# Ledger of designs, part 5: VH-VL binders against Protein cereblon (ohgt)

Target 1, 230 residues: Protein cereblon (ohgt), of Drosophila ananassae (Fruit fly) (b3m1f2r157to386)
Amino acid sequence: LSRVPGVDYLEHILFPGEVLPFMIDGSLFDDEMPGLDGLIFGVGFPLMQPPEDNPHKLYGVTCQVYEKGESGRQLVFYKSRALQRIVINCDDIQGPPQYIARNPTSKCFSKVKILPEYFLPEPLKCVDMGSMSRFRDIPSMRDKYRRYQLSSTPWPADACQEYAYEEIVERARKKLEIHKIDTMPRCPIQLSFWLVRNLHLTEKMMRLTFLTDSVNTRLQLIGSTLKEES

## First folded at step 20 (VH-VL)

Design e3 (from q2 with heavy chain L103P S106W, light chain N91D)
Fold by OpenDDE, fold request of step 24:
Structure e3 (fold): chain C 230 residues (1-230), chain A 122 residues (1-122), chain B 106 residues (1-106)
Amino acid sequence: as target 1 above (230 residues)
Amino acid sequence: QVQLVQSGAEVKKPGSSVKVSCKASGYTFTSYYMHWVRQAPGQGLEWIGAINPEGGSTAYNQKFKGRATITADKSTSTAYMELSSLRSEDTAVYYCARGDTFPDYWGYFDYWGQGTLVTVSS
Amino acid sequence: QIQLTQSPSSLSASVGDRVTITCSASQSISYMYWYQQKPGKAPKAWIYAASSLQSGVPSRFSGSGSGTDYTLTISSLQPEDFATYYCQQYDSYPWTFGGGTKVEIK
């Protein structure tokens, strides 16, 4: 648990990697801080329903200031980027939580817990396929190849599927092809958040994805939305 | 000071192509996305596409159905927008605009070129 | 694509008037920005939709809203404020603009 200054509310879910511009008062941050650049503050999502196993929790993200606008005013424009998902015990909140854009002068802080990002490598990719590797990229042999992989690992088939996300990437690529978008993160963690931002997902799916600590599961969830469209 | 200077006005015939340039200065060219937006006379704004000059990655409005091609030359800090198969409806002022961004995020447009009028007439 | 509808398309107002411009999105969005454009000029970055203040912009301008509805407010219209204002979303590709609201002198 770490203290995070400037816990403010946001009406929508923000995912790591997103940019968050705010006009905020510098007094919202501790005077003992070396500077505003790089400063980390918290943003909560009070409208996001917490899971049943975490009652009375406030979910949110940490944000880091990466650019300060110069207005000559006490209220300064800060560009920030969301970094990590967090959960806050509401009892740990000190000060008046508010929507930062509406009440930029109200100081608030809390202890926060950073939510973990669980990523496991694909079990099937760890299988030495030997001479069968030549069939990996042959469409007509792909099924046979996969069956061979599955038979060569002690992992359950469902688990193997859960951890695989290559097909999801391809489906996403196809969906985004109409926009000729050729940018996609390679890192699974970043990819999971990037996909949420670039694929129009329902609020329900966004919530579900946000609350999922397993990166593999997040990708599968996102992937499921792509299947529905095809 | 950030400046985006575009090429001069163009008059084109239907079916032809036009390539508009946008020279950037006053900032690191590869650190920001370059967008293209057009505005027909007396009408609103329409996003055409964008490019990341560093890697060359692009995004397009599908409305143009492949007619638009956006490129960038890092050596000259110049972005280009080429529009092919021109139609009368393509008559507009074309703007380049720098995208306010953080590495993988495309934001709003903080600086704009002066605009390039492209007139398509028979 | 996300459609943005601005209201009104045009309005006439006097110096000192309170002016309100709305931008409605066809779906819920998180990222909206306002631009100011004067005749014969390129659009100018003006104010973030969720910001009450913006560097370089007079304090009489304020943006508010969330979800599908956003509002630009000019608390007291000044002579230099007569222009066309556009909302723009960068929530989902393709980026789209509202139809614009022309603020004219009465």
Scores: ipSAE 0.000, ipTM 0.474, lowest interface PAE 12.8, mean pLDDT 82
Fold by ESMFold2, fold request of step 24:
Structure e3 (fold): chain C 230 residues (1-230), chain A 122 residues (1-122), chain B 106 residues (1-106)
Amino acid sequence: as target 1 above (230 residues)
Amino acid sequence: QVQLVQSGAEVKKPGSSVKVSCKASGYTFTSYYMHWVRQAPGQGLEWIGAINPEGGSTAYNQKFKGRATITADKSTSTAYMELSSLRSEDTAVYYCARGDTFPDYWGYFDYWGQGTLVTVSS
Amino acid sequence: QIQLTQSPSSLSASVGDRVTITCSASQSISYMYWYQQKPGKAPKAWIYAASSLQSGVPSRFSGSGSGTDYTLTISSLQPEDFATYYCQQYDSYPWTFGGGTKVEIK
């Protein structure tokens, strides 16, 4: 489990790579915490359906402060950037319940579950499992054979081509302005989040793409949206 | 019900000052930033500055440096904006507007006062 | 500081029309906010965080956009929608507003 200092709530979904600006009262800082530079903190999304329907859990992201505005302990402006999707267990929050900006010297920590990001660059291919076919006619093995058969069935070539990473990238290039294309990431994980931020997706699609751990599935969801607009 | 009630219209001469009040009701005054925004006749909106009423910390648009002073009185739930060394281009409607809670993540103004017309003429 | 350019400056439309207002920022910003202002009245918060409607705002309003390009759309214009609409950024100090788009009866 990773420790994330401070947890706050945001009524809008924030995707990794997105900037979260905020203003806080710098008069709350002291010698032990003269500012928030470099701070990593957690932000929960209370408007999303709780993970596993558990009201004590929230989806969220980690954010890291990377820019500070004014100095001199007046109202100060910070920019942070979302880094990782997380699940926050509100029962695990340790320290007094308070917001960072109100009491920046207070230590409030929580254990969070960092959600995975995985990418499979090529579709599965069908393999000949002839030795497994011997189990097809054995009643105790039929269920295992059915599960294997479902997992080994190849995708049709046309469907694989439609959702291929390169094809989704090309469809996105056709819909985006040239200056945005210059900032398109090469990493598929970053690209999936970048596309969500730069394509005007519905709120339903924004929620679906946030909840998906498979980068392939996230890109396929985005790709289907591009096709629906043709 | 959130309400922001401002002081009445004023006519001022160049070089003088004006102090506009904004009385808040229907919410916890010290929990929200208060902003000041102005609108010249027939023109758009311009941010002047903000205050945290809890501790009195302020921020100002540099355009008004040295001329604008924003204060708050927690006991009366009233914010004030004073603009000194008035010029004819300061003729505008001045609004108080409630910001977000602390920290200010959303950065927009959900409730506005009715506005105070300040006219600067010689 | 960040400049916001609204387009068009004004438009005329009939009841029932679909209306689109754009706001372009001089640099990439995180979120765009929208206000509605009727003559002689204070601005009202309308759309926050680019796409979320303020309480009491009719569902015919929508907002979208990211980076430098943002839009406010009215799907079926109603008589009470004739007003001036302003965009606002909260990305960098000082906070700035667009010049406004006046929506008038055709």
Scores: ipSAE 0.288, ipTM 0.655, lowest interface PAE 4.0, mean pLDDT 74
Fold by OpenDDE, last read:
Structure e3 (fold): chain C 230 residues (1-230), chain A 122 residues (1-122), chain B 106 residues (1-106)
Amino acid sequence: as target 1 above (230 residues)
Amino acid sequence: QVQLVQSGAEVKKPGSSVKVSCKASGYTFTSYYMHWVRQAPGQGLEWIGAINPEGGSTAYNQKFKGRATITADKSTSTAYMELSSLRSEDTAVYYCARGDTFPDYWGYFDYWGQGTLVTVSS
Amino acid sequence: QIQLTQSPSSLSASVGDRVTITCSASQSISYMYWYQQKPGKAPKAWIYAASSLQSGVPSRFSGSGSGTDYTLTISSLQPEDFATYYCQQYDSYPWTFGGGTKVEIK
């Protein structure tokens, strides 16, 4: 747990990597802070339904100021980027909750837990296929190749599927092909968040994705939406 | 200071191609995306596409049906927009615009070139 | 693609007037920006949709809104403010602009 100053609220879910401008009153932050440049603050999503097992939690993201805009009065325009998913125990919030506004009237702060990002490499990528490798790129042998590959690893088939994401990338690529978009992140963590922002996912799916700590599972969830649309 | 200087006006025949250049200066060319936007006479703005000069990744408006090709030369800090199979409807002022972005995210356009008039006429 | 509808398409106002321009999106968006364009000139970056502060932009300009509805407000119109204003979304590809609102002198 880390103390995060200047907790604000958004009506929509913000994912790591997203950039948003903020109008922030400097008085909302601790006077002991050397400056606002590089400052990390918390943004909560009060409208996002928490999991059933954690009903008294507030989910959100940390945001970092990376550029200071024009300043007037005590309000300064900041460009900020969402960094990490967080969860807040509502009991740890000190001060009144407040939505981000031009003229904040009060401040709040809280202890936050940074949510983990779990990623595992594809198990099948580590399988030595031996002489069967020659069939990898032959469409008619794809199924046989995969079956052999699955039989050569101690991992169960469902687990192998869960951790695989290349097929999902391909489906996403096809989905975005009409726009000739080839800017997909290579990092699986970044990719999982990028896809959410660039695919028209339902609010339900966005919520599920956000609440999922496993990057592989997030990608699978996103992938499932692509199958349904195809 | 950030500057985007575009090539001069072009007059083209229908069916031909045009390639407009945009030379960037005053900032790290590879740190920002370059967008292309056009504006027909008396009309609004239309986004054509964008490129990340660092890796060459691009995005396009499907409206152009593959006629638009955006490239970038890092060595000269110059972005290019080529539009093929020109038609009269392509007559417009074409702008390059720097994207205010962070890695792996496209933003708004903070600086614009002066524009290049492309006239398509038989 | 996301459609942006600006209202009105044009308006006539006098110096000192309060002017309000709206931009409505076909779906909920989070990333909206306003541009100012004068005749014969390239568009100029103006302000974020939900901001009243932007470098180089007078304080009489302010943006507000969320979801599908955004508003640009000029608290007291000045002679240099007569121009066409465009909203633009960069929420999802393709990026799209509103049809523009021409602010003319009455």
Scores: ipSAE 0.000, ipTM 0.504, lowest interface PAE 11.5, mean pLDDT 82
Fold by OpenDDE, last read:
Structure e3 (fold): chain C 230 residues (1-230), chain A 122 residues (1-122), chain B 106 residues (1-106)
Amino acid sequence: as target 1 above (230 residues)
Amino acid sequence: QVQLVQSGAEVKKPGSSVKVSCKASGYTFTSYYMHWVRQAPGQGLEWIGAINPEGGSTAYNQKFKGRATITADKSTSTAYMELSSLRSEDTAVYYCARGDTFPDYWGYFDYWGQGTLVTVSS
Amino acid sequence: QIQLTQSPSSLSASVGDRVTITCSASQSISYMYWYQQKPGKAPKAWIYAASSLQSGVPSRFSGSGSGTDYTLTISSLQPEDFATYYCQQYDSYPWTFGGGTKVEIK
């Protein structure tokens, strides 16, 4: 558990990797005070319904200030970036929640739990196919190749499929091609969050993906939305 | 209902100054930033500056090189934009627009005034 | 300042057509918004650049994109959709707008 200052509320879900800009009244800062550079603060999503097992939990993200913009002496523009998903116990919040933009010197603090990012590699990719590897990219042999892979691992077929995300990437690529988006993150964790930002997901789906600790499962959830459009 | 009502059209000579007003209603005036944006005839939109009515803090587009002054009167829920040293290129419709950064809204301009035409001509 | 270039500057389309408007930024942007403006009227807040969900806006409108390239799409153009659309970045000050895209009736 980490103590995070300045729990703010956001009406929409912010995902790790997204930028959160804000302006602060510079008059609130003395020239002698260290800038907000590097400051980590918490952002909660009060409108996001917690899971049934966590009725007293507030979900959110940590954000870090990384840039100060030139906006004049009075209104100072800052950029922050969401880093990690967090859970806040509402009982642990000390002080009234305030908006950083309005009250940069807020004395609101809370203990936060950083949510884990679980990613498992595709089990089938760990199988040494030996001479059978030559059939991997042959369309007519694809099914046979997969069956052979499945027979070579103790993992259930359903589990193997669940952890596979390459097809999802391809579907996403095709969908986004029309929008001239040609690059995607290679890291599965980053990819899962990136896809949410670039695909038109429903609020429900956004919530589900945010609340999912398994990266593989997030990708599958996202992938399910892609199938409907194909 | 949120309303931004601007002052009427102005005709000014080069070198003079113009002050446009924007009266806000239907919301807490000090809870949102007020921005000023102009649009030359047949052209796009240009951001001039903004003010936090609560503290009076301002930000400006440096393009105006100090010619623009934005103020706000909390007692009347009115924002003002004054532009000095007017030139023909300043002929435009000037808009006030409500905006907010983090966290209440997405930071876009959600409500706009009806616009004030300022014509600068000799 | 960040420059936004919209393409095309104008287009003619018919009711029912799919319309695509592009906004390109001089640098990577995270925050962008689309506005709709009708002749003689002030711009109206329309849709978040990365969202298809906006209250009061028909579902036929969708925003997509990231980095330097963003797209506004109208899946099936309706009579009330004829207007000029502007993209705007609020990623850094000064805030800037695209040059606009006028959607006209064919």
Scores: ipSAE 0.118, ipTM 0.675, lowest interface PAE 2.3, mean pLDDT 85

Design e3 (from q2 with heavy chain L103P S106W, light chain N91D)
Fold by ESMFold2, look of step 20:
Structure e3 (fold): chain C 230 residues (1-230), chain A 122 residues (1-122), chain B 106 residues (1-106)
Amino acid sequence: as target 1 above (230 residues)
Amino acid sequence: QVQLVQSGAEVKKPGSSVKVSCKASGYTFTSYYMHWVRQAPGQGLEWIGAINPEGGSTAYNQKFKGRATITADKSTSTAYMELSSLRSEDTAVYYCARGDTFPDYWGYFDYWGQGTLVTVSS
Amino acid sequence: QIQLTQSPSSLSASVGDRVTITCSASQSISYMYWYQQKPGKAPKAWIYAASSLQSGVPSRFSGSGSGTDYTLTISSLQPEDFATYYCQQYDSYPWTFGGGTKVEIK
């Protein structure tokens, strides 16, 4: 579990990769907190209903400040970017939850659980294991060889169809403007979040995609939405 | 009910200054930023700057650097915008507008004053 | 700073028509705000975060878009919808507005 300073609330879901801009009164900073450059803070989504109907859990993201804009005397514009999905047990919050823009020096902290991003790559049709076989007799390389071999083992055809990454990319291209397609990431994890930002998902689908730890399942959920639009 | 009431229309000569007031009511004055936006006749909207009334911290659009001064008086819940060295291009309706400090609301102005017409002519 | 280009600058339409107003940004932004302004009145907040309607806005209004291209749509134009509509970005200072789209009823 990680400790995250500042737990803010948002009325809507913010996905990893999205920008969260804010203006803050810089006169609230002191010598111990002279600014927010590089700060990582937590953002919770109190209106997102958890699947287990547990009011003591708060889902959210970490955000990191990456830009300080020009805004004039003392009022300062910052940009932050959502990084990781998290869940907070509300009993772990130390101090009153406060909006960071109003109370930048507040000592509000919480332990958070960073939600995992599981991705099982598409199975290889074949792999040349001959170049790898020389490592199985070397003890320091044995575990690396096993991990590579597991990730490269061919999958059954029906399982490969469930994880048809390229099919989802092609369907998304049919629905999006060319300006958006030029920014489409190649990383499957980043792509899953990028698609949520650039497609018109229902609020229910946004909650489902946010709560899914499996990138493969998230992409399949998004893909089912694209099929209805064909 | 939130209300922003501005001072009346003014006619000024080039080179002079104008100070527009905006009295706020129906909310905690120091909990929101106050923004100033102008609209020249037949033209769009242009952001001038903002103030946090709590401590008087300000931000300005670079276009108005050195000519605009935004202040606030907490005791009367009144914000002010003064524009100096007036030119004919400064003829516009000047609005005060309330802005929230929270992430989802930072750039939108939920309540506006009625506007103050400032005419700059000789 | 981010420039916003609205199109068309004006339009005339009949009651009941579907009307679409476009706002294009000079660089990618996260969200777009829309304001309605009637002659002689201050602007009113209309659509926030690209697609969410302000309280009291009729459901015939909708907003959509992402990146550089955003739209405001009126599904069935009504006489009270005569106004000028402005887009506004909230991603970077200074906050900037589009040039406006004047909607006139034929």
Scores: ipSAE 0.338, ipTM 0.661, lowest interface PAE 3.6, mean pLDDT 76
Fold by OpenDDE, look of step 20:
Structure e3 (fold): chain C 230 residues (1-230), chain A 122 residues (1-122), chain B 106 residues (1-106)
Amino acid sequence: as target 1 above (230 residues)
Amino acid sequence: QVQLVQSGAEVKKPGSSVKVSCKASGYTFTSYYMHWVRQAPGQGLEWIGAINPEGGSTAYNQKFKGRATITADKSTSTAYMELSSLRSEDTAVYYCARGDTFPDYWGYFDYWGQGTLVTVSS
Amino acid sequence: QIQLTQSPSSLSASVGDRVTITCSASQSISYMYWYQQKPGKAPKAWIYAASSLQSGVPSRFSGSGSGTDYTLTISSLQPEDFATYYCQQYDSYPWTFGGGTKVEIK
């Protein structure tokens, strides 16, 4: 797991699909790595406690770098996308979650368990693909564009099970209209994560949703909050 | 940790064949293309060919067409490069290299084996 | 096949110098990468032709270019930068490399 400057990991839970701007020092990565573009690293949430209150579990997300931004001095701005929820057994790392929380610059390596979700092809809060399209026809920028496209590959069809989510979509749409948000993922998996951030749910609900492995259950949880507000 | 470990140095006679192996570890073997590149002493790099370990599809430099055979064993995560009808000009360090991919597109080489010296001499 | 011509084939420079290496393609290309190779070792992936998105690669390295002309620049040469650099295209088969540029100590 890596901690990247510029993000407050103590108070925020990141969800798959979120675009994450990082100001990072190249020294945070091994020199033997093939490249930062496309690099996947882990971000942990040391203060996130599961309902079971198991101090030996550390939750987090994998993140992939897909674009280099502006640079300043020793820090380089990178755009990354959260991909998958992960859980780590703290016995496999040096120090408990509390220690990690107190040492935000520490870098650890561990085996991680990927929780049962696919990579999101689209960020929840993202740079529009259309904006990236400007690089499509620029030879020097084509690789960058391709990597962005790679990260935006459609989800497997079998991953999108049939869920009864039409009602929640309608309720969400109505709520979002107030905020002038007119975009919503159609894929249930994407939707289940997208709604958590865009509906401004409580921290408690966000945590519950994050810890929920079932798309249907996530949507039901989110749906319940919408009913209460209506 | 991604590692590509190649077989040891070979000394061959002209007209013979050599088969170099490349054992991959630390990643899903079938998810990346494996390339072969050689470098003659004091010279530049030359691409020989590549294989998609998942389906077994191959691509070759026409220069080596008919002489180079690239194969992969998924069960052992090992790629092979066989070069037949060896000539003195084939003396070189041969590298396996993992290829970066964009769906069904072979990109640059992000990890390399340590190289295998093949010496062809009468 | 696409021919890549690097210039110069070799250069001598001092620590702190700005170094520029060029790679010219026989035709317009879109996909090119730079490698660093030290004596007795395998080439090492270094940077994309038009970016510096390589882990462990210092910010003093930068790639630029498009079409047929690409450039690798070291803004301030360091002792560890003395090596041979190769450009490689993967625009069309067969993949091809430049002839290399050896950066030597003056």
Scores: ipSAE 0.000, ipTM 0.488, lowest interface PAE 13.4, mean pLDDT 77
Fold by OpenDDE, fold request of step 24:
Structure e3 (fold): chain C 230 residues (1-230), chain A 122 residues (1-122), chain B 106 residues (1-106)
Amino acid sequence: as target 1 above (230 residues)
Amino acid sequence: QVQLVQSGAEVKKPGSSVKVSCKASGYTFTSYYMHWVRQAPGQGLEWIGAINPEGGSTAYNQKFKGRATITADKSTSTAYMELSSLRSEDTAVYYCARGDTFPDYWGYFDYWGQGTLVTVSS
Amino acid sequence: QIQLTQSPSSLSASVGDRVTITCSASQSISYMYWYQQKPGKAPKAWIYAASSLQSGVPSRFSGSGSGTDYTLTISSLQPEDFATYYCQQYDSYPWTFGGGTKVEIK
């Protein structure tokens, strides 16, 4: 648990990696006050329904200021980036949450729990395929290669499917190709969040994916939406 | 309901100044930033500047080189845009637009005035 | 400043057609905003934060993209959709708009 200053409210879900821009009146700062560069603050999603087993929780993200636009006493434009998913016990909130742009010196504080990102290696990727590895990147041999992998591991097929996400990436790529979007994050954690935003998922699915700590499960959830649309 | 009502069309000579007004209603005037955008005939959109009505802080497109002055009167919930040293190229429809950067709207121009045509001709 | 290039500048389409408009930024941006403008009228907020539809916008509209490349798509063009569409960035001063894409009736 860590103490996070400046809890702000957002009416929609922001995922790690996304940018949250905001404007601040420079006159609100004293001449001797340090800038906001590097500042980490919490953003909560009060409209996001918490899980039934934890109704008195506020979910959100930590954000860090990383860029300053204008300077001086004029309107100052800042960019912040969401870093990590967090959960807050509502009883730990001290002071009223405020919009950062309206009151950058907010006296709202809370203890927060950083939610974990669980990524489990694919069981099939741990199998030494030997000479069969030459077929790994050949589309026409994909099914045969997979069947061979399945026969070479003691893991059940269902478990192997749960942890696999390469097929999901391909389906997503095809869907986004029509929009001339061909670049995706390679990191599974980043990918899971990037896909949520770019595939126009429903609010329900966005909530589910946000509340899921397992990266593998998030990707599977996202993948299920691709199958339904195809 | 949110409304932005602008002043009427203006005809000006080169070298003169014009001041366009934008009266806001239906929301808390000081809780949102007010932006000014112009559009020359048959052309695209160009951002001029913005103001925080609460504190009066402003931001400008440097393209205007100090010719643009944006002000706000909290007592009347009215924003103003004054453009000096007018040129023929300044002929355009000028819009005020509410530009909130708060979490509610992610920051975009959600409401626009009806526009004010400013014609600069000799 | 950040330059936004829209493609195409104009297109002709028929009712029922799928229409795709692209907007490319000179550098990576956080989100793209889209506006619809009809002749003699002020622009109207259409899509915010790249993929969120403004209230009242039909579901046949969608927005997507990240980094430097964003798209606005109309799945099935309707008569009321003929207009000029503008993309806009909100990442840094000065705010900038694309050159616009005029969607005309074929």
Scores: ipSAE 0.012, ipTM 0.535, lowest interface PAE 8.9, mean pLDDT 84
Fold by ESMFold2, fold request of step 24:
Structure e3 (fold): chain C 230 residues (1-230), chain A 122 residues (1-122), chain B 106 residues (1-106)
Amino acid sequence: as target 1 above (230 residues)
Amino acid sequence: QVQLVQSGAEVKKPGSSVKVSCKASGYTFTSYYMHWVRQAPGQGLEWIGAINPEGGSTAYNQKFKGRATITADKSTSTAYMELSSLRSEDTAVYYCARGDTFPDYWGYFDYWGQGTLVTVSS
Amino acid sequence: QIQLTQSPSSLSASVGDRVTITCSASQSISYMYWYQQKPGKAPKAWIYAASSLQSGVPSRFSGSGSGTDYTLTISSLQPEDFATYYCQQYDSYPWTFGGGTKVEIK
């Protein structure tokens, strides 16, 4: 997705799967966006410090409206759900962004980049680079060798076992009300965001978990919180 | 420190109107919604409506259709709720309450006024 | 309109007892909020987002639940816990409160 209508500010970090209620002048959507159901807009987190390799970026999420309350072009109550993490180059923003809690009075558009969600269900094995040397000197195999070399990451066995997907689920079960566990997603990507929402992490930990594109790393960060509470 | 200070108790006759004030301090008045909630004697809580002080936009519980009017004065950081065509069942304590800035807490009232008793009797 | 049904409407318990208050919604909701109100006083924010305690709330209080069924639990009732407790939803207009649960100390 290259363009998201309506980019607003939010004073805290919102994770995919969370509900974002808001009130706004109903004419802002009715006049230029004829369908209420499924409207997608973006929210950025201006108070979240960006990573050092992207110091001039605004991070956020896309949200999709799923409920409309009061009608008649008065202040209208909406509910939306966060879908995807995004990053915005601030220079691409067209119009003045406003905080969504202050009932935005103007429209703001921007190109956004949807952030990837990488999941490797098993930790990468440490690879002896000598065993791959026979592929390095073959011209047709050099691109594969480079790609494999970049994807290789040694992981300590104890850390991998301690933060394995199934093990993290078991530890979360001990910390959460049994009723919340019934709503736990099976998708590892959604699970990583669900855990952040339900474990009441610190603002620093929420920032760290939001900024990583690796679901495996995100789950390991979350798992470290569960271990420390033991 | 956030404070919401309401006007004093009122005694009104049926058919008249009452206007309750709520003066806010300790925060940026235009950055938060102001809500009104009432509680009849011995009863639970009932949401009346809300205002965004920045632009003056309002929302109302349809139960109070045509009778409640919520306003705000940015220069004095004061919200008002006026209830017209009073009946004896409108006897209640009327509270102002601030709506939180965080979306997970929207509809969550973190600070309340002390309440204003409005008594409707002949 | 989402209706919230609190149970029980009142209860009486001894100091040190475990007390559980329930709030059932007429449809699934995202979060339940709880308020404590002492006689003659305004309500106080008590539990937000179903399970998070407001600042200054004693750790003997806890909240739980999801979907349509939510609870507030006091693990060891104290004399200062005499109050009425209300649940509240924000999922759909109008925003509604439960009928309240009055906790009386024996």
Scores: ipSAE 0.000, ipTM 0.451, lowest interface PAE 13.3, mean pLDDT 75

